# Designs tried in a protein design chat: VH-VL binders against q9vpl3. Part 70

Target 1, 224 residues: q9vpl3
Amino acid sequence: RGKINIQRPKAPHYERARVVAVTQPKYPELPKAKSCFKTRAERTQQQQENPYNEIIAREVRNWLDHSRLVAFFHLSSITADDIFRVRVQLHKQNLHLKSYGSKIIEQAVKNTRYEAIVPLFHSNHCIVFSPDPEKTAALLRIVRRVPQMVLLGGIVEETMLSRNQLVAYAQMPGLHAVQAQLVQTLSQAPGHLIQQLQAHQNSFVQVLDVHAKNQMNEETPKST

## First folded at step 17 (VH-VL)

Design C171
Fold by ESMFold2, look of step 17:
Structure C171 (fold): chain C 224 residues (1-224), chain A 120 residues (1-120), chain B 112 residues (1-112)
Amino acid sequence: as target 1 above (224 residues)
Amino acid sequence: EVQLVQSGAEVKKPGESLKISCKGSGYSFTHYWIGWVRQMPGKGLEWMGIIYPHDSYTRYSPSFQGQVTISADKSITTAYLQWSSLKASDTAMYYCARIDYGETFGFDYWGQGTLVTVSS
Amino acid sequence: DIVMTQTPLSSPVTLGQPASISCRSSQSLKHSYGKTYLSWLQQRPGQPPRLLIYKISNRFSGVPDRFSGSGAGTDFTLKISRVEAEDVGVYYCMQATQFPYTFGGGTKVEIK
């Protein structure tokens, strides 16, 4: 357990270090000791930050809990005028562009199912919140014209989605709307597959009734 | 359009109680903070405190702690500032203002103000 | 508490000429997360305050581009490139970096 760490004989440097060590007060230089005893400036800054971080984390948690669409973006260098223009476009679609510190987001998602999002915030970032998951397509359309915003992933209806899954989801609500319109069109035309299946069952009952009546009578004319 | 509409002017005597209101509209009231700011006649602005209407969490300026009560009723999108016993030195204009920590990090939209006059 | 000091106390300006307002804080307004939460407010005669500039230099919605903000650390400036008649009023700086939030004493801008 040597007091010095030397690999080769380097007497001048070694002797200088030993002389200095003997003449100075010994105190712990371990990393844990430095971590345990912060400077007065560091302690003061943490005291000011803790109440503040808690307050703002309430806002972030509230947005996460009440947004059916949350999208996470990496944000590269962008002018204040350009980001303002994007924010206005998003706001018109009930899409709320927000920026919070990574420590705030980490505190807001602590002990929630959202803890997995924390690694997304290693770099400069922003978040879009909305109560309207059907606005995902509008979101992607708007940001497609903004190369400074790079989609990382999102949350839709309490479900975590990767970037590719979120893009696919944006197309899927359009498919569901088209499918609903198709069903309505088929229901309006006689002989719809759904209606024909139901009428097929009812038609069997009607044919059996006609057959029974025809067995009672000799001639039964059929008209069209 | 985001609006904060405050209750009308008040004329009171020292020792009387008072509760003034700030009704928010045109935005999701519970997602944003409300702060109260005092402006004494011919003077500048003083921060009094904030409230988060979602859960009624409050924080007061030390100068106003124990002097006023800040509250909110999220069901009617309204924040309140109240005194149990007014002093002549409470004569001032009182503003409510909205705070968005995710964008402006400060008071973005302001109410029209409520003038409170306390004299014997 | 962070003390915010504004200069000048009043700024009479010829219409169409620039105006410059200084705000100094008693300590750095830079948050440990690297952001500075310094705002500028305008209070026109008989009206409530309104937000002009946030986070040092970002113009709020509906604020004309003749308004600009700059600064760092403890020294901040609001500039009006060409003063209009509607710009008459009192301007306040405000810090939200730490509690309690504090305002400067105000600077009155008027047409001379």
Scores: ipSAE 0.771, ipTM 0.888, lowest interface PAE 0.8, mean pLDDT 79
Fold by ESMFold2, last read:
Structure C171 (fold): chain C 224 residues (1-224), chain A 120 residues (1-120), chain B 112 residues (1-112)
Amino acid sequence: as target 1 above (224 residues)
Amino acid sequence: EVQLVQSGAEVKKPGESLKISCKGSGYSFTHYWIGWVRQMPGKGLEWMGIIYPHDSYTRYSPSFQGQVTISADKSITTAYLQWSSLKASDTAMYYCARIDYGETFGFDYWGQGTLVTVSS
Amino acid sequence: DIVMTQTPLSSPVTLGQPASISCRSSQSLKHSYGKTYLSWLQQRPGQPPRLLIYKISNRFSGVPDRFSGSGAGTDFTLKISRVEAEDVGVYYCMQATQFPYTFGGGTKVEIK
């Protein structure tokens, strides 16, 4: 008896709503006069639009459910040629640039864990989907050359990340890069090499343990 | 590269059943729609319907509702167009085509076509 | 159903000269989301259709810059700035603004 309130792995923070609220505040607009009348043509078009809402929502939901990387961008005015070039560059990296209406995205994520992303789409936007979360760095490098696409945040491995968190994720070295950095640290500790040569292998192991702990950018997990 | 490869030409008699196929490769098959388009001899193009292979959701043109069945098997990345009883008027070229509502909102890649000949 | 009318039915053109193909819809193709889902397809002799232009004016991947699309509302145009021998074929407009999807009747481009 003595362990209280240690872990909450499935609901650590309800930050989704807070992140969304911070990323893109919209200035209040004066209320518009609401017309209760629609033309006959408008009613006919809305009846024809209902199947598209269902059809496109299926596509959006499928992309969201099967993408380990999702990045949301505000899209300012951009030429068709420029967006085409960006789309081609992203496609080469298995990054899929899509644009959908905000109402369709709201319908697609209704009653899902993604519902908190809806406010990100109150303005002109685009979304990048990918099964490859390791392509986050490539995504950000390509988009850096496109000032019309402003990163709002994303989802990586089913975790919502703010803009800054996504940038930080992209800059983290992979496991192989971390291992290579450890090897380089072993080579770059000359002040301890004289001490190591005079001592047994046990002293050498102690120096390696200190440098390995210092060079590993890891948090101690509580599950194992 | 994105490819849609259709089954070979068919010669049939009225009343026979037929199932033709459209195999997609070079892309994530379940993330994109497949549509079927008919081209009668010497005529233009006619939309028949669409399917989303992810969940087999279908929508038919009113002209073809009840006349054909559109289906898909996502495990082998293949869509199908099927008749239970062919008519001589079904003689045509049949195309499958991919649809991406997030980019082109239209038929971006096309199969080579399957010629179906139905003679009395 | 939205009727798509193409003119001309046949467009013989001298190699290296421009060609212009018109497509008129029976009603506006503007979707409630503000975009118009009008595409242009090319069908070369003995080949399936291929996408040239989508959403009025966007060239699809691998389409030469001699192809351009324009238009609004009910009137749309495909232009080929310098016709090449490989451009021979039938060109179709198609709308996806509402179901059922409908195509124009086609315009045959051939070299004089």
Scores: ipSAE 0.752, ipTM 0.878, lowest interface PAE 0.9, mean pLDDT 79
Fold by ESMFold2, last read:
Structure C171 (fold): chain C 224 residues (1-224), chain A 120 residues (1-120), chain B 112 residues (1-112)
Amino acid sequence: as target 1 above (224 residues)
Amino acid sequence: EVQLVQSGAEVKKPGESLKISCKGSGYSFTHYWIGWVRQMPGKGLEWMGIIYPHDSYTRYSPSFQGQVTISADKSITTAYLQWSSLKASDTAMYYCARIDYGETFGFDYWGQGTLVTVSS
Amino acid sequence: DIVMTQTPLSSPVTLGQPASISCRSSQSLKHSYGKTYLSWLQQRPGQPPRLLIYKISNRFSGVPDRFSGSGAGTDFTLKISRVEAEDVGVYYCMQATQFPYTFGGGTKVEIK
């Protein structure tokens, strides 16, 4: 299941349009509303005077750059003892459970190919990092028993995958077989360089939406 | 198991240089920060600074800026604290400790300490 | 710098009785990210410090459930529900909400 909209039921068009609007790049940009040069300088100084943005962004970027598997979860209220036990189980599989603020994630992925992940962190969350993409199945088995952790999606071998794509990836045999499946599925998208150059545009969201719709139509049981 | 092992006690004279070490094991050394904390005899704890071994990014407490150098060699999973010219007031116990901003946001594991004695 | 003030300076307690340690900060420890990064450390005699509690109330790995933390804003408390002989030592609060990191002056817990 995907992210539940906590607002009242409405057609998905608003939510999809909202994601596209958030991810649209605007260059060059100045804050348009009631801002002046003095206000711009104050915003820049506030960013530079908050050292945690730089410090924690270094940690997050290091994890992202050196993890061939990254999984994003929504995290509901959970006791420290329960999350610790989950962390221990994950650690045995070389899976590293971390939680950072959404603003810190935004700063960490700024000007990188990962900018599209920012909307995933609107609420309380956690991230699992691993150098071992073959551990995706173990990850999903462990967290299936943890209802407080709801899978939102992930990154495997530098490719952003939806929730359903990541679940499908975990069911494939062997790393080589999964790489072949992934290459065949994504080879219909723009070339590898074009995909990366579009990282700060909504192309990732649009491509994933098309793949998610195709996979949902074939993979979801039509009962309920 | 996460373990930080520090170099042994040192007895020095004022003006001498010194480099003490902190070797991390049982975890991915380059993904976690190392901080240094001073405890003067019979007194409390003082934060000195932090380093990220992945890229050697450092941040010092204003009280220690320019007084010590914090460094790391990630190839041997070791962080260092060094003085170019020791003073008698540097006599203290020095701890290294690991920080994990993704979990505890604080010093979760500590080394055993290195006693530095500076006297004439 | 945020000044952390601990009370009492010394807490002699009878075995099996509760102990309560207060920590007050010179300004609010609530970060703009909505989290408060207040930790409690224990330093047993002749040993390095040990993390007990992080983010106000979370017990670290291997810390007995007789230790609990609470508080908000500028006022924080560490409680030991039933003091045992191994709890003798000095307890420090520490804030990591902003640099420089600062510690309280310590509270010595000892058995009467």
Scores: ipSAE 0.748, ipTM 0.872, lowest interface PAE 0.9, mean pLDDT 79
Fold by ESMFold2, fold request of step 18:
Structure C171 (fold): chain C 224 residues (1-224), chain A 120 residues (1-120), chain B 112 residues (1-112)
Amino acid sequence: as target 1 above (224 residues)
Amino acid sequence: EVQLVQSGAEVKKPGESLKISCKGSGYSFTHYWIGWVRQMPGKGLEWMGIIYPHDSYTRYSPSFQGQVTISADKSITTAYLQWSSLKASDTAMYYCARIDYGETFGFDYWGQGTLVTVSS
Amino acid sequence: DIVMTQTPLSSPVTLGQPASISCRSSQSLKHSYGKTYLSWLQQRPGQPPRLLIYKISNRFSGVPDRFSGSGAGTDFTLKISRVEAEDVGVYYCMQATQFPYTFGGGTKVEIK
């Protein structure tokens, strides 16, 4: 006998440590949401698609780099015949109707100021590209007859425009037309200035000529 | 109208070099890809590769990598397929075709073909 | 490489009767955005191929409505509702979902 409980006091840290150990899972936890889980085949396919999408994005980058007009549309259900007719009408105006997957668009615009356009391509869509920003009015007139194509906005001369801004742009003279009119006005003004300068110069020459003749006539009559 | 016009038929001997052409017209040449497709006599179609004339990016089928060279000269809207040393097994019809990833995602317009005959 | 298998190899058809051509891929052709880049080409005797159907079921410009395409995943079908004399030729399926692009072996449609 003599056991005394003082020799082995209870350690409250063991009870706390055991509770913590039991409550901390050490094994894998299955996800609760099925939507975040993909099959092995789906994951493999997406890995293969990323490099492919980047290669195809070259086409989109080329269109963006050489299109001074880009317009984005939501596309509602439309027959193949109707969309084909619209594409033909647009093509006659040098307006190119295209559609690309959102991952391809994302690759094309990454690290540019146009990254903000990517969410527009999560739904059914189409894009119109053109080197001719003056064709904005023609574009809007053609698609006005196509209620299935709903304008979302665009890019004109590398500037992002909202739907309303793009519509307003289409109603004004093109930038080239305004610039051309300014150049013509400035050219007329310098020509008129040159004529006035030539007139003053000719007048100055006449004054010198009269002065020289007066000096010559005065000296000529002298005799000794 | 979109047209792809290929160079004329060729009769060659093994070991000779050859460069055949495909000239695009009626569309913006640099915005569309050009692919080359081989059809051996009495056989089906085989994809050889593609080129994007804008930047000359080229992708070959594994079966043809190292066997041919695909190139383009965008100033004359022309794509090329060339061999450094022809073999008798290169006897075939060769087509160029345009790819539009923004609409059809496939070969929408085709050239008339260039028959290459390689025989001793 | 995605292997494209066409059946039948030859399809003799009575003029005015339907024809059906099958194409099977060795793996799914479905791209991540739900688009499948499967095309059907027609090669008439002595002529280059021409595009008939793109993205499974869309008729290309100038293609008569007697041609239709259907399918999903790995199984695709080209149908000609009433075969005409000018439909004689070899038909190919082609996938552009991934590199390398591959063609089916072809199906010869001919009039009995």
Scores: ipSAE 0.809, ipTM 0.908, lowest interface PAE 0.7, mean pLDDT 80

Design C173
Fold by ESMFold2, fold request of step 18:
Structure C173 (fold): chain C 224 residues (1-224), chain A 120 residues (1-120), chain B 112 residues (1-112)
Amino acid sequence: as target 1 above (224 residues)
Amino acid sequence: EVQLVQSGAEVKKPGESLKISCKGSGYSFTHYWIGWVRQMPGKGLEWMGIIYPHDSYTRYSPSFQGQVTISADKSITTAYLQWSSLKASDTAMYYCARIDYGETFGFDYWGQGTLVTVSS
Amino acid sequence: DIVMTQTPLSSPVTLGQPASISCRSSQSLVHSYGKTYLSWLQQRPGQPPRLLIYKISNRFSGVPDRFSGSGAGTDFTLKISRVEAEDVGVYYCMQATQFPYTFGGGTKVEIK
């Protein structure tokens, strides 16, 4: 007799009504509940990692505190052998090539004027540290032959400099601290504009990479 | 060029104290971590802890917390591993190794090892 | 604690033939930002360990290109494409993704 099995193809009306009624916020919250579980799982992993990252950040803080020159680069695909050769060349000039995860960088620069640099490290990157700000010219000369490393900017004598400001600094004679401040003062963009550009990391990093490579290629013949 | 040179082998009795050393050279000692690793006779490797010589921050493996002391003297580029009271079960080879979180994120250079023998 | 399990325990290999060593972790070694800090070490007879591979697949300075690393998540492999006499020793995997740092139990590679 009954052709349709109301228990198999669809739940009885009262079961649907009771499920909906008992869990009436349930349907609007099903994606929210899954998002909450995913968010809780992600937060649990982050809570386990935050103390670890803070411990590792001691290394970054030590480099920052003892480096008169810090340069930031975007790093394209590069082999371990190639990066080793670059590291050796830089090390001969007391330039130390490093790379750290973005969360470690965030912990290292927390509550400092350098917090704005964190978004630069969401993609492949490297950082060069040196106690010797006069090595800026040597740094630029070495990396000019390494197209996989694209200069983004740096810090000289605790003053943040854009790519162009750092290049200009490398060409100046005289006192490093005064020169770095003068270059930044004369050439700096408003801080909020720099922050807005840094917030669009993927697209902006690509634009800066192209511009920096074009600038480096154009300047190479004139630096003889 | 990077070298970690450890102090020589030790033969001790249970209950004695011991301090072994690991001297780093050929690199900027205070910018890199030093870890200690135990290898019991015929066994694998066990991480004991790490120290950052710059600020003497230490972290111990739970298995070794309270059993050893890790320290460093950055003025002579040397890290130390100490026992207040040795046990026969402390008989092992002890290695120091350098950690560079900015490059390898692991133990890149190792000392030659210090054999500690604790026997009655 | 993350348990690192290596297989095989012993790997006798004919000179010039490949060797493959597996390492499995008890949980994922991936941080929230996607990095995995797995290393491979070589300990020749009577010598301290030396670093071969870091961050899964990067060869350390001075390591021959016959050594390669691969893997993801919980499963990692070290391969030696053509075993030479100098490759005899014990190989360890190690994770630095979280404290405490832990090693695999080791795989002894020998010429048979």
Scores: ipSAE 0.796, ipTM 0.899, lowest interface PAE 0.7, mean pLDDT 80
Fold by ESMFold2, look of step 17:
Structure C173 (fold): chain C 224 residues (1-224), chain A 120 residues (1-120), chain B 112 residues (1-112)
Amino acid sequence: as target 1 above (224 residues)
Amino acid sequence: EVQLVQSGAEVKKPGESLKISCKGSGYSFTHYWIGWVRQMPGKGLEWMGIIYPHDSYTRYSPSFQGQVTISADKSITTAYLQWSSLKASDTAMYYCARIDYGETFGFDYWGQGTLVTVSS
Amino acid sequence: DIVMTQTPLSSPVTLGQPASISCRSSQSLVHSYGKTYLSWLQQRPGQPPRLLIYKISNRFSGVPDRFSGSGAGTDFTLKISRVEAEDVGVYYCMQATQFPYTFGGGTKVEIK
């Protein structure tokens, strides 16, 4: 059937009603009918999703607000036994492995500094939360043995870090407090100033790596 | 070790009030939901409602809305189920259980239950 | 409300033999997120329920691998590959796909 039939074709009675209406006082104009309005199925689906979205977004927001370390992973096909073993190892380090829908993540981060994480949930994913940012090294050590979990990036002390930045952060466990404070200060600067300061900080981090490990690698361009 | 420890059995008369408790330990109490489940003598399980102790957000099963009050005190990691006026039909076993929407999306750990007996 | 129907009501089995429990929902348990929030609980005599299986087929912590879950849409199965004495009790399916949460009526597993 065509769209015209769905939009209510003219009926003979309607034409008779128009003649009668012409002899009556003016009535409000009918709203413009447009096929872009939500269907009944779309409205029903939206209504059924809203209670869970609200409920679970409270949980996600609470984890984000009270986790000084958050790490995002792509999750390839993995057995229930394998993911359980990983979860147990992470839990021993106060690292909490969770998975939520992308729509729920969007609701939880709406109008917050965390809005940038939404694109990370395009594919199958999981998130690790922890109040302990010093556990970043332990997290990466555990996940290194789990090829099904691919690190995408993270949040440390409420600052977004790329994969490479998070790896670099983990390599300096004795400097966590100083490094976290520096990253926090930098993320509050204006956009163009952040670009200039980040370039200088990458150079500085590279020098510190040489000093601490007697070895130096070239800085990888930042993804964020 | 995640534990939910409920208050002891209660024997009450119709019309009396009652508040039973569920104390959580071994996990971050405010990051997980607590649900209440009724089991009538010789019957199956019925969901009563849930609470998020972080902000005390509560949702009830329609069958129990207005019949009970669910609350929590996060400072002592405790959730509560209470009646203002008990009926004989409230005689049942009552369980609290934890909900993790980030893993199981359902009741993962259960309390030992509180038997409530309401008789004249 | 989604009605959860379990069969059989009672499943007497010989020790060491398999048991199979069916659960059917009155409508699809597939959430709009594409996930199905169907779990299985075990209640041993005189004990509270415990979680066995979540999201159809995921075994919870401490659950032996003789327990497995399967199914899709409206039809789900819990299987015990070799029933042991400790498996005696009542088994419930439960859906958390939509409010209100609802349980099956239970299946009693017992040794012949």
Scores: ipSAE 0.765, ipTM 0.885, lowest interface PAE 0.9, mean pLDDT 79
Fold by OpenDDE, fold request of step 18:
Structure C173 (fold): chain C 224 residues (1-224), chain A 120 residues (1-120), chain B 112 residues (1-112)
Amino acid sequence: as target 1 above (224 residues)
Amino acid sequence: EVQLVQSGAEVKKPGESLKISCKGSGYSFTHYWIGWVRQMPGKGLEWMGIIYPHDSYTRYSPSFQGQVTISADKSITTAYLQWSSLKASDTAMYYCARIDYGETFGFDYWGQGTLVTVSS
Amino acid sequence: DIVMTQTPLSSPVTLGQPASISCRSSQSLVHSYGKTYLSWLQQRPGQPPRLLIYKISNRFSGVPDRFSGSGAGTDFTLKISRVEAEDVGVYYCMQATQFPYTFGGGTKVEIK
């Protein structure tokens, strides 16, 4: 029984060779291990990413600091055209629709009072900024027509609000209206007090008048 | 409407200093970046640098680093590009443009340009 | 620096015909966050540049629908479906994915 030369196996018979060729498992070429070595380009890009993100983070921070209304939205599958349409509508109301990367947002709000918003930016998102909190109602009206924009929450007058709280806020009468009502109520309070104070005095005077009239009637001698 | 209005054409000699201006209007000047772009005669566009008017943060192209100074006065919504000593090679059209990183991530509005001619 | 290469240098086009401009970047313009910051600018004779397209395919405000942008990674295209007389000028692609920002060399669109 000839020693099986394991180092130089004899070429199999033609038929066997064909079968072996067809039955050889085509091992998917192991995805060329993306060499853990980030290409110089990737490294350069990463190196520049930090400064780049920092630059944009400044912008984000500035918007946050100077906006009295900030609304956060999740974007579902929305087209560029739809976004454009919404942007135009918002712009007419001095509402600014912006989109930033999550990492940029994270960097912008790091170690700030806004850090709590980071979890809102896990997916495709946009932010609406406004210097006027009274535009909340207008914002919600516009966005209501855009089902692809889902309100997540917001910041109004430096206070974080949930979606429901923002909706409630939008339904509130304007600050000026509330102030006017308050002033009206306060202006009526003294009048009511005066009326109540006068009511007692007037009642007393009426009782005295009745008493005086009764006394006059008793003093009229029945002239027999 | 967003507008950037630049200062008028300049004719200078080599060695002279120059400061050109770009005034923004129709938007919140402090929230948007201003970039400067050079266009040499008959040539393409070259990015020079950017400034954030809010805090006057600047970044320059390596090619223009130390060659020019970009500044801004937010009180009058104006950005500036300045040379301490002009060269003949500085002859070009200079554009200021607004950058919105939250929307276009590019130059969305441009000034009309300032032609700078440096000739001996 | 990212080198932006535009082709052709000149594009003579008959009125009403389509035009196509190519822009190739020396490296991918896809940012780490998955966004590509490629813009197309139009510069008419004697005028400042104007933004046409941003982020590959988004038309800027006031830009006619005959302009469209497409592409991915390193290859980008600006198309004009029907060239009009007002479309004469030089077109530039620009990348803002990394500093320094760089422009293509420009493509001159002319009427035959």
Scores: ipSAE 0.874, ipTM 0.944, lowest interface PAE 0.5, mean pLDDT 88
Fold by ESMFold2, fold request of step 18:
Structure C173 (fold): chain C 224 residues (1-224), chain A 120 residues (1-120), chain B 112 residues (1-112)
Amino acid sequence: as target 1 above (224 residues)
Amino acid sequence: EVQLVQSGAEVKKPGESLKISCKGSGYSFTHYWIGWVRQMPGKGLEWMGIIYPHDSYTRYSPSFQGQVTISADKSITTAYLQWSSLKASDTAMYYCARIDYGETFGFDYWGQGTLVTVSS
Amino acid sequence: DIVMTQTPLSSPVTLGQPASISCRSSQSLVHSYGKTYLSWLQQRPGQPPRLLIYKISNRFSGVPDRFSGSGAGTDFTLKISRVEAEDVGVYYCMQATQFPYTFGGGTKVEIK
């Protein structure tokens, strides 16, 4: 390996520009090829892989259908021992850490309200599934110790939340969390809003009913 | 602790039926796949097929399609491998194993095996 | 079907010395999005297989750090940095990139 050379050291514009010029034609051509044009070999491989990915997508659909909390993370490099330790800690809280290829995710959410999540999986990622939306705070507490996992956003009670909205949800108990979900739904695109509004109305009625019953029960027995 | 416990060894005659079991515990049975693997005496491993207990979706290796039936009963967290008519060539050790496509994308936990002996 | 070829068939090794096991697939194991689903299994005498390495190089829980995996495309290697007596057994590679899932023929590791 080489001695540090003035031609390749840190940071003046002219040296950075020289390095960029040497490599620049390669970078634009590769992204364009991956974005727009697929070779015959790539198209043939995808045709062969699509039925396989559809079969595997059953697992992703099952997790999505049975999870009231879903959180998406960008995943930096991490050792297998470290990710296993995190998975064990999450599992103790009924939080299930998974990662799937983007084509498998695409097949799993095709023709569903969740098609919008596919771009999140163009980079290295992981997903946490849980049936328990109240575990959001525990999730964030555990991953705070894991800088390799960067929260991107999530789904709570079938409503897509941004990173900041999910963090806020974790801090807001009860009725406020339901109200935040409703506001988020109203800000989405019209086609998605109709589906989300109907689902939220049903969930909101259930939460309000539980809240009202809990208040009556708490007030009636004064020795809880 | 994830465990797969298989039914005990079997000694059978050609033409008899057989159903062996694989009971999963220590994990959410319906979120993970169960695969069956054959190991003939002194030989390597052969994939027979998989099942997804959630919806009973089943996929067979072409070598075993039509020769065995893979099933599951999610209420008792158990998968099954079944023959309607055993052959002497079915003499082998049979393993069940769990598949997690969200982590290992392979067989992460294995049962202890069920020895099936088919002879006259 | 993807044929998985392992070499050597048998690997007698002096205790404490390294061992290396090769696995070659008949076609690339790389999915179109760049992932490779190649596993290594260990089967000790009289025991079921157990997972050692998944996705080429990730060590499964409880597997000693003397086991490591590497490779790309069609050529993969399992290494044991210092063979111990408990490492005696048969090692298999396995691909899950496509159906049907296929295993290598196995490599028997023995102490000289």
Scores: ipSAE 0.794, ipTM 0.900, lowest interface PAE 0.7, mean pLDDT 81

